# Ledger of designs, part 7: miniprotein binders against p81326

Target 1, 226 residues: p81326
Amino acid sequence: MLHFGGFIMEINHISKILEKEREEYIRNKVEEYLKQGFSKDDAVNKANQSWRTYIGHRIQDVIYNLLKKFLKDSGLKVTTDKALNNRNLPEELDKVKRLIAINYGEYLFLPDADVIVYKVENNDIKIIAIISVKNSFRERRFETTYWKLKLKESPVTSHIKVFLATPDKDNEISYKCPNGKPKKMRIILEYELDGIYFLKEDFEETEKAKHFGKIVEDIIEISKKL

## First folded at step 11 (miniprotein)

Design W12
Fold by OpenDDE base, fold request of step 14:
Structure W12 (fold): chain B 226 residues (1-226), chain A 83 residues (1-83)
Amino acid sequence: as target 1 above (226 residues)
Amino acid sequence: SEEEKKIEELLLKAIKLLFEALELAEKGDYEEAIKKLEEAVKLLEEALKIAKELGNEELIKKVEELLKDVKELIEEIKEKLEE
């Protein structure tokens, strides 16, 4: 069992923990938007949208911190796309940024990369994995798949593993064929991505669809092959 | 049961503190991280007591494992603080 295996398994509770903060958060945001001159209905709608963004960032932060902690002993490093959006980057991060960039002819753009795992060997940087964190699949359902396919188009980035981490509260991708009906999104995401990691217990497990607790071991194993 | 709900509440509070402590430790705020973890230990010990009173072996095992992890994390952070 991995060091702190019990702690990693408790990631299943993150959604419930954060949901307890919702009422207070919404109340405060509604008040803020009312003071800005919005109507009550507009204030509520804006507060709910703000909450969705907020909770997504909180989950991402937890995942980032967990990966950073548990991969450290293996000599692996972790960063984010946000950290790469600075004008003055340290040399190491500037190299990371360049190694994940996607070519669009005249321009280079970065994929959505909530978490980036890399290693430094012999002064060379190797990108190991990109983890996309999705709290819900209401919008941009296949965006992560798009980035995976784009990364495959270049020999510079084709080796980079792309993972999805999600609590999947609405069971949009937890099962492939519930009640005999294929879930298109689950099937496509599992097929195109290198793995899906669930922050919950109630899901259909496959070779590529696993509990989040397995992600550290999987990343370490991939790292050894690069 | 009411006791099971209390255990769940204690666990959720403790886990929240663990995530916060981890963030603090990664930022180099080791002292505050340790304080949060020590509070988490107290909550988990209370949960363990209730679980033992209920005779729920699964919950006992879960809480004991989590306590072990938290205590180990405290020691790791203390070592970093001394460096």
Scores: ipSAE 0.599, ipTM 0.837, lowest interface PAE 0.9, mean pLDDT 92
Fold by OpenDDE base, look of step 11:
Structure W12 (fold): chain B 226 residues (1-226), chain A 83 residues (1-83)
Amino acid sequence: as target 1 above (226 residues)
Amino acid sequence: SEEEKKIEELLLKAIKLLFEALELAEKGDYEEAIKKLEEAVKLLEEALKIAKELGNEELIKKVEELLKDVKELIEEIKEKLEE
C-alpha cells in the first residue's frame, strides 16, 4: 500500500492553490457578465458566486480523485451522486443508487452524496460511506446532518457512515469552544455526523474531528466490519 | 524569509500539478499525467535545494517525502501505460 502520507497532508494547501486562480477567474467572469449586459456591481456579484461554485467543485474533484486512488488497492470503489443521475446506469451503479435512496413514502430521493464509497462482494453491493464536501458553511449548514438522520431512519441505510470533508477556510467549525464560547455548528455537526475531516492543520482534534489524512484508514477499517 | 516564500511557491505549484496529474491519470491520460509529475519533480528539487541551503531540516524532510511520493506515483502510472 503506497502510503502517500506526505501527499495527503499536502491537501492542506488546496485552498491556497485555488485562491491563486481567483483573481484571474473573477476578472474573466466579470468581463463575461458585462458583455451579457449586467451592471458592474451585478457582474462582480455574479462572478463571486460563480467562483464559490467553481472552487467547491474543484475541491470535491480533488477529494474524489484522492479517495478513488487511495482506496483502489483495498478493493473499494468510489462514485458520485452526479454519476448516479444518469438514466442508463450500469447495473453496479444502479444498485448503489438504490442502496442510498431515502424513502419519502411515494418517492425515493437521493441524499447529497458528493462522494460514495462502496464495496462489491460476490455481486453484492455494500455502501460504506458518503462524504459531503463543503468549502464553506454559508448556506445549508446542516444539510449533511439532515441526510445523516434520514439515512439512519432505515435499516437499509442506517449503517452508512456520513462524513464531512472541509478546509473550513473561515474557521466556522474548526474549534468547539473558542474563547469559552460554544460553536453551535461544530458541536452539532460533530454530534450528528460520523466524522469531520479537515483539509487543514489548525483545528481542534477529537475522536470524530480528524485531519483528512485519516479518512482513508478510517474508511478501510469500517469496510472490514461490514 | 524570501527564500521560505520561494519554497512555498514552488511547493504550491508542485502540489497543483500533482492534483492535476491524479485527475489525468484517473481519466486514462497517463502520458500527460507523467509530464505534469515530472514538472512537479523539477519544482520540488528546486525547493529542496533552497531548503538545504537554508538548513531547514523540517522543510527538507517534507520536500524529500513529497519527492519520494511523486516519483513513486510516476512509476505506478508508467506501469499502467505499459499495460
Scores: ipSAE 0.639, ipTM 0.850, lowest interface PAE 0.8, mean pLDDT 92

Design X1
Fold by OpenDDE base, look of step 11:
Structure X1 (fold): chain B 226 residues (1-226), chain A 101 residues (1-101)
Amino acid sequence: as target 1 above (226 residues)
Amino acid sequence: GPEEILEEAEKLLEEAYKLIREARKLAEKGDPESLEKALKLLEKAIELLRKAIELIQKALDQGVPEELRKKLERAFILAEWLLEFAKWLLEYIKRELEKQK
């Protein structure tokens, strides 16, 4: 029997491979910022910040493309919050946008949604899941949790599953209680979200915390129940 | 029969996985020679994976018992995952090779 887990583990290296660009990227950005008149220390700090944003987008794009391809065979569609940030949307995407919008009284805002999974049945759109992609948790630890809680407040959006996908390169949420000490962020994220999917091998697996390789199967299963 | 097809597909998947793993390791080195070798391995892996997918699909189309169907579907998903990863890595390598020219 093919060890599915072992083979899918190659996906773990996506982040690692992309991270190899860091040195060159940082060097180039530092040079750019120095030319702009920043101090060396400021240039380095800005370059590192720029890298975090850049690598985050790159990982998000990879995950989006993978999910798009895998879910397509199951008749599921994917989009992004960025794609919805247009005034003139196709009817389908306009419906998607409206179905994930969060009510703030006078205003409707979209949750952070790196990947939105939905299906079309009988001309009706059903939102299945939102996947947030995080490379690291240095700056935005509980944003995904906030959006999950907001989505739960409306009967229109309460069914939408919210997942987190991460390589967790800094081991911030890989274990619940390393050395007997609870990791607040892991515990809260696991409690509030519908699932956490790791693009790595070394993590504590639970009912909600799984390897990223399981995400497609889980989404398909959820889609059948809607 | 479908069981034999599954076995063959699994062998192809295993071989493809080995090639992909090796290609990844070579790609991690990043030198032109390693990248070129990795590219060749990935092309072979992709070929094997496509063959595996075709075999699995053929078996599924024959109508199989539920237990075998589940196994075939799992193999299919795995094959698709490996294929997409291999394609991704291939494109990465191509880009890296172009940067070095």
Scores: ipSAE 0.290, ipTM 0.659, lowest interface PAE 1.7, mean pLDDT 89
Fold by ESMFold2, look of step 13:
Order: sequence, then C-alpha cells, then structure tokens
Structure X1 (fold): chain B 226 residues (1-226), chain A 101 residues (1-101)
Amino acid sequence: as target 1 above (226 residues)
Amino acid sequence: GPEEILEEAEKLLEEAYKLIREARKLAEKGDPESLEKALKLLEKAIELLRKAIELIQKALDQGVPEELRKKLERAFILAEWLLEFAKWLLEYIKRELEKQK
C-alpha cells in the first residue's frame, strides 16, 4: 500500500537535481563578472552569492506552482512577494499586501513571505499562511522567526501561520539534538514557527516538523478553522 | 464500484511512482542515453497518472461513504504530487537534452 511519505521522497530531490546546475552556473557567472572588471576573487564570491539567490528562486517557483495547483480546488489562492511588489497592483493583491505588511510608523514592509496563501470569502480577504523558502541557512538564520514575532504583535496579523519550507541541504536543522546536544537553530525555529516542512527524507519528524507533502492538507485544515 | 476504482487507481499510482523514481535516477546520471530513457519513462508515468486522476475524480463524483471518500482524496493528492513532479522532471530533462545538442 502506498503511503504519502513514499511519493514525497521523489519531490524531495528537487534541490539535489537543481544542484547539478551549480558548476556550470558558477563558471558562466564568474566569466560574466570578470568581463565587468571584477577581480577573480570578487567574481567568484559574487558568483556564489548569485547561485544561492538563483537556486532559492528556482525552489520557490516549484513550491509556488505546486501550492497554486493543489489549493485551487479548496478555494484558496496563492501569490508571491514578487507579485506583491509590482508597481501596478490589482485591488485584490493590494489588499493581500496590506494584510501582511508590518507597520514601522510611516513605513510598511512585507515580511519574509516568499509564498502567501489566502482566501476570498464574501469579498473579504483572509490570510491563511506565509511560507518562507530556504535552501540553506548560511544567511541570517532566524529571519523567518523575526517576521513571525512581528506578525504576532498585531491582532490583524496574529492569526497568520508562518511556515518554513526547506531541503536543509547542509543538515543544519534536521534534528533537535544531534550527537546529544541541542541544536539551537532547530529548537528556536520549531518553537517559534507554526511549522517546518522538509524537502528531504532524513529529518526528525515532530508535530511541527513534517515532510513537505503534508503542507497542503495542513493549509486546507487551517483554512477551514478561520 | 468505487472501491474497485480506488484499487485500480492505486495500482496506476504505484506503477507511475516506480517509473518516476527510475527516471529521476537516470536524470541524475545526466548522460544523453540516460536522459532519453528517463524522458520515455516520464511520458509513460504521466499517462498513467492522468488516467489515475480521472478514475479517482469519477469515483469522488459518485458520492461515497466518508471513509472511502478520505481514501480517494488522499489518492488524488498523491497522484497530483506525482504528476507535478513528473512534469517538472520532464521539462528539466528536455532542457538538458537541448543543451547537449
């Protein structure tokens, strides 16, 4: 008998498959930066940064398309931070943007919300969840936690679920106590976030730390309670 | 009946899963022969998945007991996950083959 986890093992390989592009990508990007006049050391560093951004966007695009596909029949809509930053924003998306924005006095900023799930009910928009997509935790490891805490500060945003979706390619958060020592990053992320969804097979599953394939049914269940 | 439809759909899903897994392993090798073989496996897997999705949808449309409905909905979700991954991998392989022209 098939089980959900078995099928998800294949989709969990998206990051590994995309990683095959790294060598060629970096070579091409180094050549580009050298032609722009950067030193070899600077060109390599810039190319590696470019790769991290590129692969992150590639994984985000996959997740966005999967969620959009799987949530549409449940009356749930999906958008992205890129779409919300467009100059000419349709009324519906403008409302979505305002409903997740963090108020810093005269300034409004969007949280770290790569993918946003919402519903439209009787012309009202209800934000269900935001998903932060991270391929690795090399840069600013707790940014998603910061945004969850900021969303909790206001009654209009405190209901928004904040999820992390990650292959965790460097095994930085896969286990709570590897080798008997508590892993601060895993402990804090799991404590503060509403869920961590792994695009990999080998991790410690808990109530909040799950295979990525469970994210759809979790979002649907949450939406029914809002 | 709908129980038989579920069983047929699950067999299609299992076959498609095996084809997708083999295709993924071939795509990881990356040589043109492996990529061409993976392409054929994925096209077959997509065909099986579309049939499974159609069968599951027909069974859901008949109205079924709650327990069977949950099983059919789970099978539908699994079929859709496999289908989207198969399509993504198929497109990835096609791009890789074009690079090797």
Scores: ipSAE 0.337, ipTM 0.677, lowest interface PAE 3.3, mean pLDDT 86

## First folded at step 13 (miniprotein)

Design G20
Fold by OpenDDE base, fold request of step 14:
Structure G20 (fold): chain B 226 residues (1-226), chain A 83 residues (1-83)
Amino acid sequence: as target 1 above (226 residues)
Amino acid sequence: SEEEKKIEELLKKADELLYEAEELAKKGDYEEAIKELEEAVKLLEEALKIAKELGNEDLIKLVEWLLKLLKYLIEEIKKKLEE
């Protein structure tokens, strides 16, 4: 039993922990934008927008580092789309990049892939999963679903699991039918994706909607079948 | 490397202490929980030092996050003690 210890379980606090940085971040950004000639109101608005992007990246980084660490002992490797966005890739990463590419006829494009999990066996690369990390669902609500569907269209990529990881701070997808009203986004995401992993405790658990603490075990299990 | 193994050992021990601290906190033994978490912080600080010496950015970021987590937990438990 991979006793994924307290560090993974305590990810529930990620939003609260990172939010402590907000005040200082906003202050600094406001000052920066004021120096650029923006009004106070515009500076504040821009700072808040910047914070949303920043906090999203921070959460992604934490998830990446955790997965990288906890999957390592199982012989699994982790990379990111950012790491693949290079002209000169090591052979291994170049193979990873090619194995997640989506065909659009004359062009190949990569799906949005915040975290990519793969294994190397006898110099062969097998892509196991792509994890999309989202802090907020205000924008691009079904982007991850689009990529899942596109990956499913090719026998080369159809086996790749696509997961969503989110703290869902605003409870947009934590429950399917709160007060008897269906949450369209939760229902569609859960239906189309291979799983949703919550970085929180307060959510409706299902077969596909789980606590983030389960993601490592799930990925390892999937990897054994490939 | 030997240094990486040391980091892994430190992280493992820190994780164990965190788990124990959580169990203690559930029982209301907040003072002891804090002590264990503080020990875990020391282990992570050592791990961070080694990670920096190795120049491993991913490990540095990981350990820095874990340190923030432990410090946060200590603060939260301290608040409960004052309640």
Scores: ipSAE 0.719, ipTM 0.888, lowest interface PAE 0.6, mean pLDDT 93
Fold by ESMFold2, look of step 13:
Structure G20 (fold): chain B 226 residues (1-226), chain A 83 residues (1-83)
Amino acid sequence: as target 1 above (226 residues)
Amino acid sequence: SEEEKKIEELLKKADELLYEAEELAKKGDYEEAIKELEEAVKLLEEALKIAKELGNEDLIKLVEWLLKLLKYLIEEIKKKLEE
């Protein structure tokens, strides 16, 4: 049964829809910085930098709220790495945190995972998947693959699926061999991760590289096997 | 709660209308698709009102984004109708 199938089919448009906020956001931020005494050039530069951070967090928020709603009827729960880093953590989320933490000797760290999907059955918590949201691959291009490899090192975490969600507006990983040249980043990410989900329509689709709307069905299917 | 059940009902009805609108648009029935989406917008506006009365911030954010989605789709289909 495809609950909320109409909305799910259209969630590839998240980045494009939110991009329409850019002009008003920049205008308001430039005004704010000018009032603070910055020059016009500095205000514009600061506003553009602010937008890049803002749009990334907006996409993450939308993905979180959509998955939380769309997975609820399948008995699946959704949280974020930010929620797991809060000091006053309820027992359920404390268990989630401990089930994904990675041991570095004297230190325990959470993988970089913007969204975490889990289920609760008979007081047991089973982590299903983590989803990293990336707007750009100019820096930290292998971050998500590193966390997948670390999760594979322990039998407690080796089952956890690691997904990447991206608008990839600059086509950094959209195709395996653009212009006949192998794109190392796309090939490595697709090889190492359990899936790449594109928040756009124009990309090379494979078994692991899909439209973002497919992620709901994939997570539900995986959860039935765990 | 009763209010949350009403929001759920409104979301499901809006989703059905969106699914039907997508099928109509694939067939080129743009005017009919727009009418379905406009009805879905009304349902989501009602859901947003109830979500705000509850003070449920996650639900408010969800419904606000779904409204942005529907309005975006209406605008895109209207552009195709003008061609």
Scores: ipSAE 0.650, ipTM 0.861, lowest interface PAE 1.3, mean pLDDT 88
Fold by OpenDDE base, fold request of step 14:
Structure G20 (fold): chain B 226 residues (1-226), chain A 83 residues (1-83)
Amino acid sequence: as target 1 above (226 residues)
Amino acid sequence: SEEEKKIEELLKKADELLYEAEELAKKGDYEEAIKELEEAVKLLEEALKIAKELGNEDLIKLVEWLLKLLKYLIEEIKKKLEE
């Protein structure tokens, strides 16, 4: 059992490490967009937007790979919504996809599920948790809570834990009441979600708000109850 | 596979070295901390080589991240050593 030690704990540096790539990335993208005929201002704006998407994916990939690795010994499997976005899925992943689908009457849609943790027992699949990864809360602040609430509406999905993982580099949800003023986003996210896991040390810890290093243990514990 | 087991062993050892390095750094033993992290980097480089040989993209990405992390930590500790 890899003592989920140093590598998970040191994820705190993810933002700083990845931000080192920003300048070069932006420069290259600006050049690319200029070649495509965009104005300088448009090119810069597009490059910045591209960076936000890029960095989000990078963080997601890191979290995915870490969870995949550290949950493997427990017999737990990990996938992503992206992996499920295929017409020809293996039977296992097709079942996973169906087990996280939300009913909208005539339509089924998948929740935003950056990471999906599940187990296979006796050829049955049980979804354990969905982890949403957010680098910043500038956009779609309560999207994860929406999906949690939607998942609760069905007995098929109501057991699925929904977690948020974030470096929260801008301290948008790190504290509940900084300077005596309630942070609406922190309070709502913590209330509605099953847990918030910070990729940093500087945050207000609660029963639901923990360091990312605890997520593996928590998921394993949940898996034992299913 | 045997190769996957080797990667796991290398990752485990690297993680142990990281933990030890952190403890050393907390005590102010920065030089020894750096030495252990550098050893961990070597282990991860070997792991990366094996992962590439296997063509396991997830492991490749994981190890590449871990390498970035360790290198970053080494740099940060070096800064402290210079203070």
Scores: ipSAE 0.722, ipTM 0.889, lowest interface PAE 0.6, mean pLDDT 93
Fold by ESMFold2, fold request of step 14:
Structure G20 (fold): chain B 226 residues (1-226), chain A 83 residues (1-83)
Amino acid sequence: as target 1 above (226 residues)
Amino acid sequence: SEEEKKIEELLKKADELLYEAEELAKKGDYEEAIKELEEAVKLLEEALKIAKELGNEDLIKLVEWLLKLLKYLIEEIKKKLEE
């Protein structure tokens, strides 16, 4: 039985599970910074910044490793923008990097694509999807939509699906019209992106806004059309 | 390769136990659900040991997450059992 349904469906608990680590993490980091000679106020501020970076990367790692495992048997490969920024890239990853790079005249930049899904057929590489992982939306609210629009401008990248994965613990995009008023961020993100995948139970589900547990099936279906 | 197949078997069995535990918890059979989850934890602890022997960092991170998940679920069901 090729069934990982239980494990991927239970990812909806990720914010609650990781939040339990916060108090010990901050306590240990404050002690570390105090020993380095920082004031108490500076140590606390640095510890809170460290936590926000840690939790963001932790969620990205969980998503990356789950997708890598779940997609492997379907012939799909997974990498990250961090891996693509390494100095000495194997040829396969160098091709992946070039296939998602965006041209700004004399300059080339990678989109913010935390996780990249691709396949290799007869030594040709096809980019299937990029997944942007966002823990909060206070900063860089529409960055993912910008990258989708840029990818859509070129015939060589216009097929690439752009997904957003988020626990959205503060309900910034969970509902289209909370309290009777349209949420601009949710409406625009859902309209422009190919999908939003929530790592929690409580949100307004639509054709594009789904539980994260559906992402593997969706990616596999898309890959069969390419 | 042989070790990777063993890890895959352990993960598959652990996922089946998780599914069974979810069905038991729906019926209110909390003690049996906890028992199934504790067995799944043992399988994942064996998988983690093998992953560490291989030095496979991605697999280590995956199994460590799955262990955290199962232990969280066990504690949640224990809370229901106390009610």
Scores: ipSAE 0.691, ipTM 0.875, lowest interface PAE 1.1, mean pLDDT 88
Fold by ESMFold2, fold request of step 14:
Structure G20 (fold): chain B 226 residues (1-226), chain A 83 residues (1-83)
Amino acid sequence: as target 1 above (226 residues)
Amino acid sequence: SEEEKKIEELLKKADELLYEAEELAKKGDYEEAIKELEEAVKLLEEALKIAKELGNEDLIKLVEWLLKLLKYLIEEIKKKLEE
């Protein structure tokens, strides 16, 4: 049974709720940059750039903290690729890092994943899923599919589910065939990934394309089968 | 710790109130749904105070987000009540 079911059913709204902060954030940042001596035009440009960085990290942090809390009672643990890049890793996280690393000959690299879900049983670690959080698809549109394909190349990592979480505010992947024309990006992402979870209500729902609130139940069910 | 146990209890009670508010809103009982959510907000405000006293950054961020979520839901239900 899901703990915190009330909260979980309402988490589709993350992006919409955080966007309400934009106007005040921009106004405060413009004022800050004007005090630093920038022109009005430069201050506005810098404030908008600051917002883009802020909102991207903000969404990622919210998702991390929600999943950390909501998966805990199911015996699942959550970390981030940033935490795994620390040179002084605890033994547990060092094992997580090694279990998801991809071999490029003499080099090992982590997949670009914002959130990693794993399970610990008697010092044995099982990686359940990685979640990539993409606020927009202007750059690195298929990076997540590349990492899924690389993870499939090894028996050690081939079981790892690769999910995409996105508000997709510009409707770049919300529908398969908008206006009767196939949307290549949506079709390829859905085909290659294990799931796409939308942080909004208006999108074409399929077996793989779901509301973000479904991700907790899905991860728990996957973990039971491992 | 005892403080962490108190926060957990407050979060669980707030979640129960949210679940009740969702059921009330489905039945069109918007005023009662708002009352349940406002009580849940009070519980989360207490949880936030305790989390800040502990200095637990992850828990602070979680509770701050849950508060923002509840306040958003109250606003949305109030809009439906006006319609």
Scores: ipSAE 0.676, ipTM 0.871, lowest interface PAE 1.2, mean pLDDT 89
Fold by OpenDDE base, fold request of step 14:
Structure G20 (fold): chain B 226 residues (1-226), chain A 83 residues (1-83)
Amino acid sequence: as target 1 above (226 residues)
Amino acid sequence: SEEEKKIEELLKKADELLYEAEELAKKGDYEEAIKELEEAVKLLEEALKIAKELGNEDLIKLVEWLLKLLKYLIEEIKKKLEE
């Protein structure tokens, strides 16, 4: 059993760990916006928005680095959509970019792909999975679902697994029917996506909804079938 | 590289110590759990040093996160000891 060790399992604390930085971050941003001439209320609002973006990136970076490390021994590679936003890409990344592109007739666009997992065999690239990282679902709740559906429309991309990784701090999708009331977002996301991986312990586990600690094993297994 | 292998070894050992510490904590052996985690922190600090020397930004970020995690866990266990 590839003991994907305690480091992946203990990711549950990511929200609490990062939240410790909030007070200082907000204070600094408020000061910055005040210096720019914003009102106190506007400065606070902007600081809070900035924090949401900041925390989102931090979580994404952690997940990216963990996956990069733990998938390396299996020969799998990882990249990001940001890394693909370059005019002068290495051949390998250029191929990756092309293999995840979605056709809109006259245009090709990339899906939102916080983490892209792929393998290289005899100079051929196979895309294995795209992982979307979401800290909260206040905005663009079904964005990941949209991209999954679009990827399914092409035989070039239909095999690509799309996963969502989230701490779900606000418990928006942790349970399907809390208190007997269906959570539409959880149900739809679980139905449409290939999996949801929680960076927490308090969630309803299903075949598709798992702890983040399972993602490495799942990806490796998928990679063997491709 | 040899340095990368060393980092990998250190990370592996630190991960093992974390696992052991978790098991100890589950049994109520909090003091021993903290000792194991502190040892893991030392290993990660060494790994961080090597990663910085290599200039590998991804590894640096990874190890920095892991250090934050371990330190957080130590603090949480210490709180349980005071209870």
Scores: ipSAE 0.722, ipTM 0.889, lowest interface PAE 0.6, mean pLDDT 93

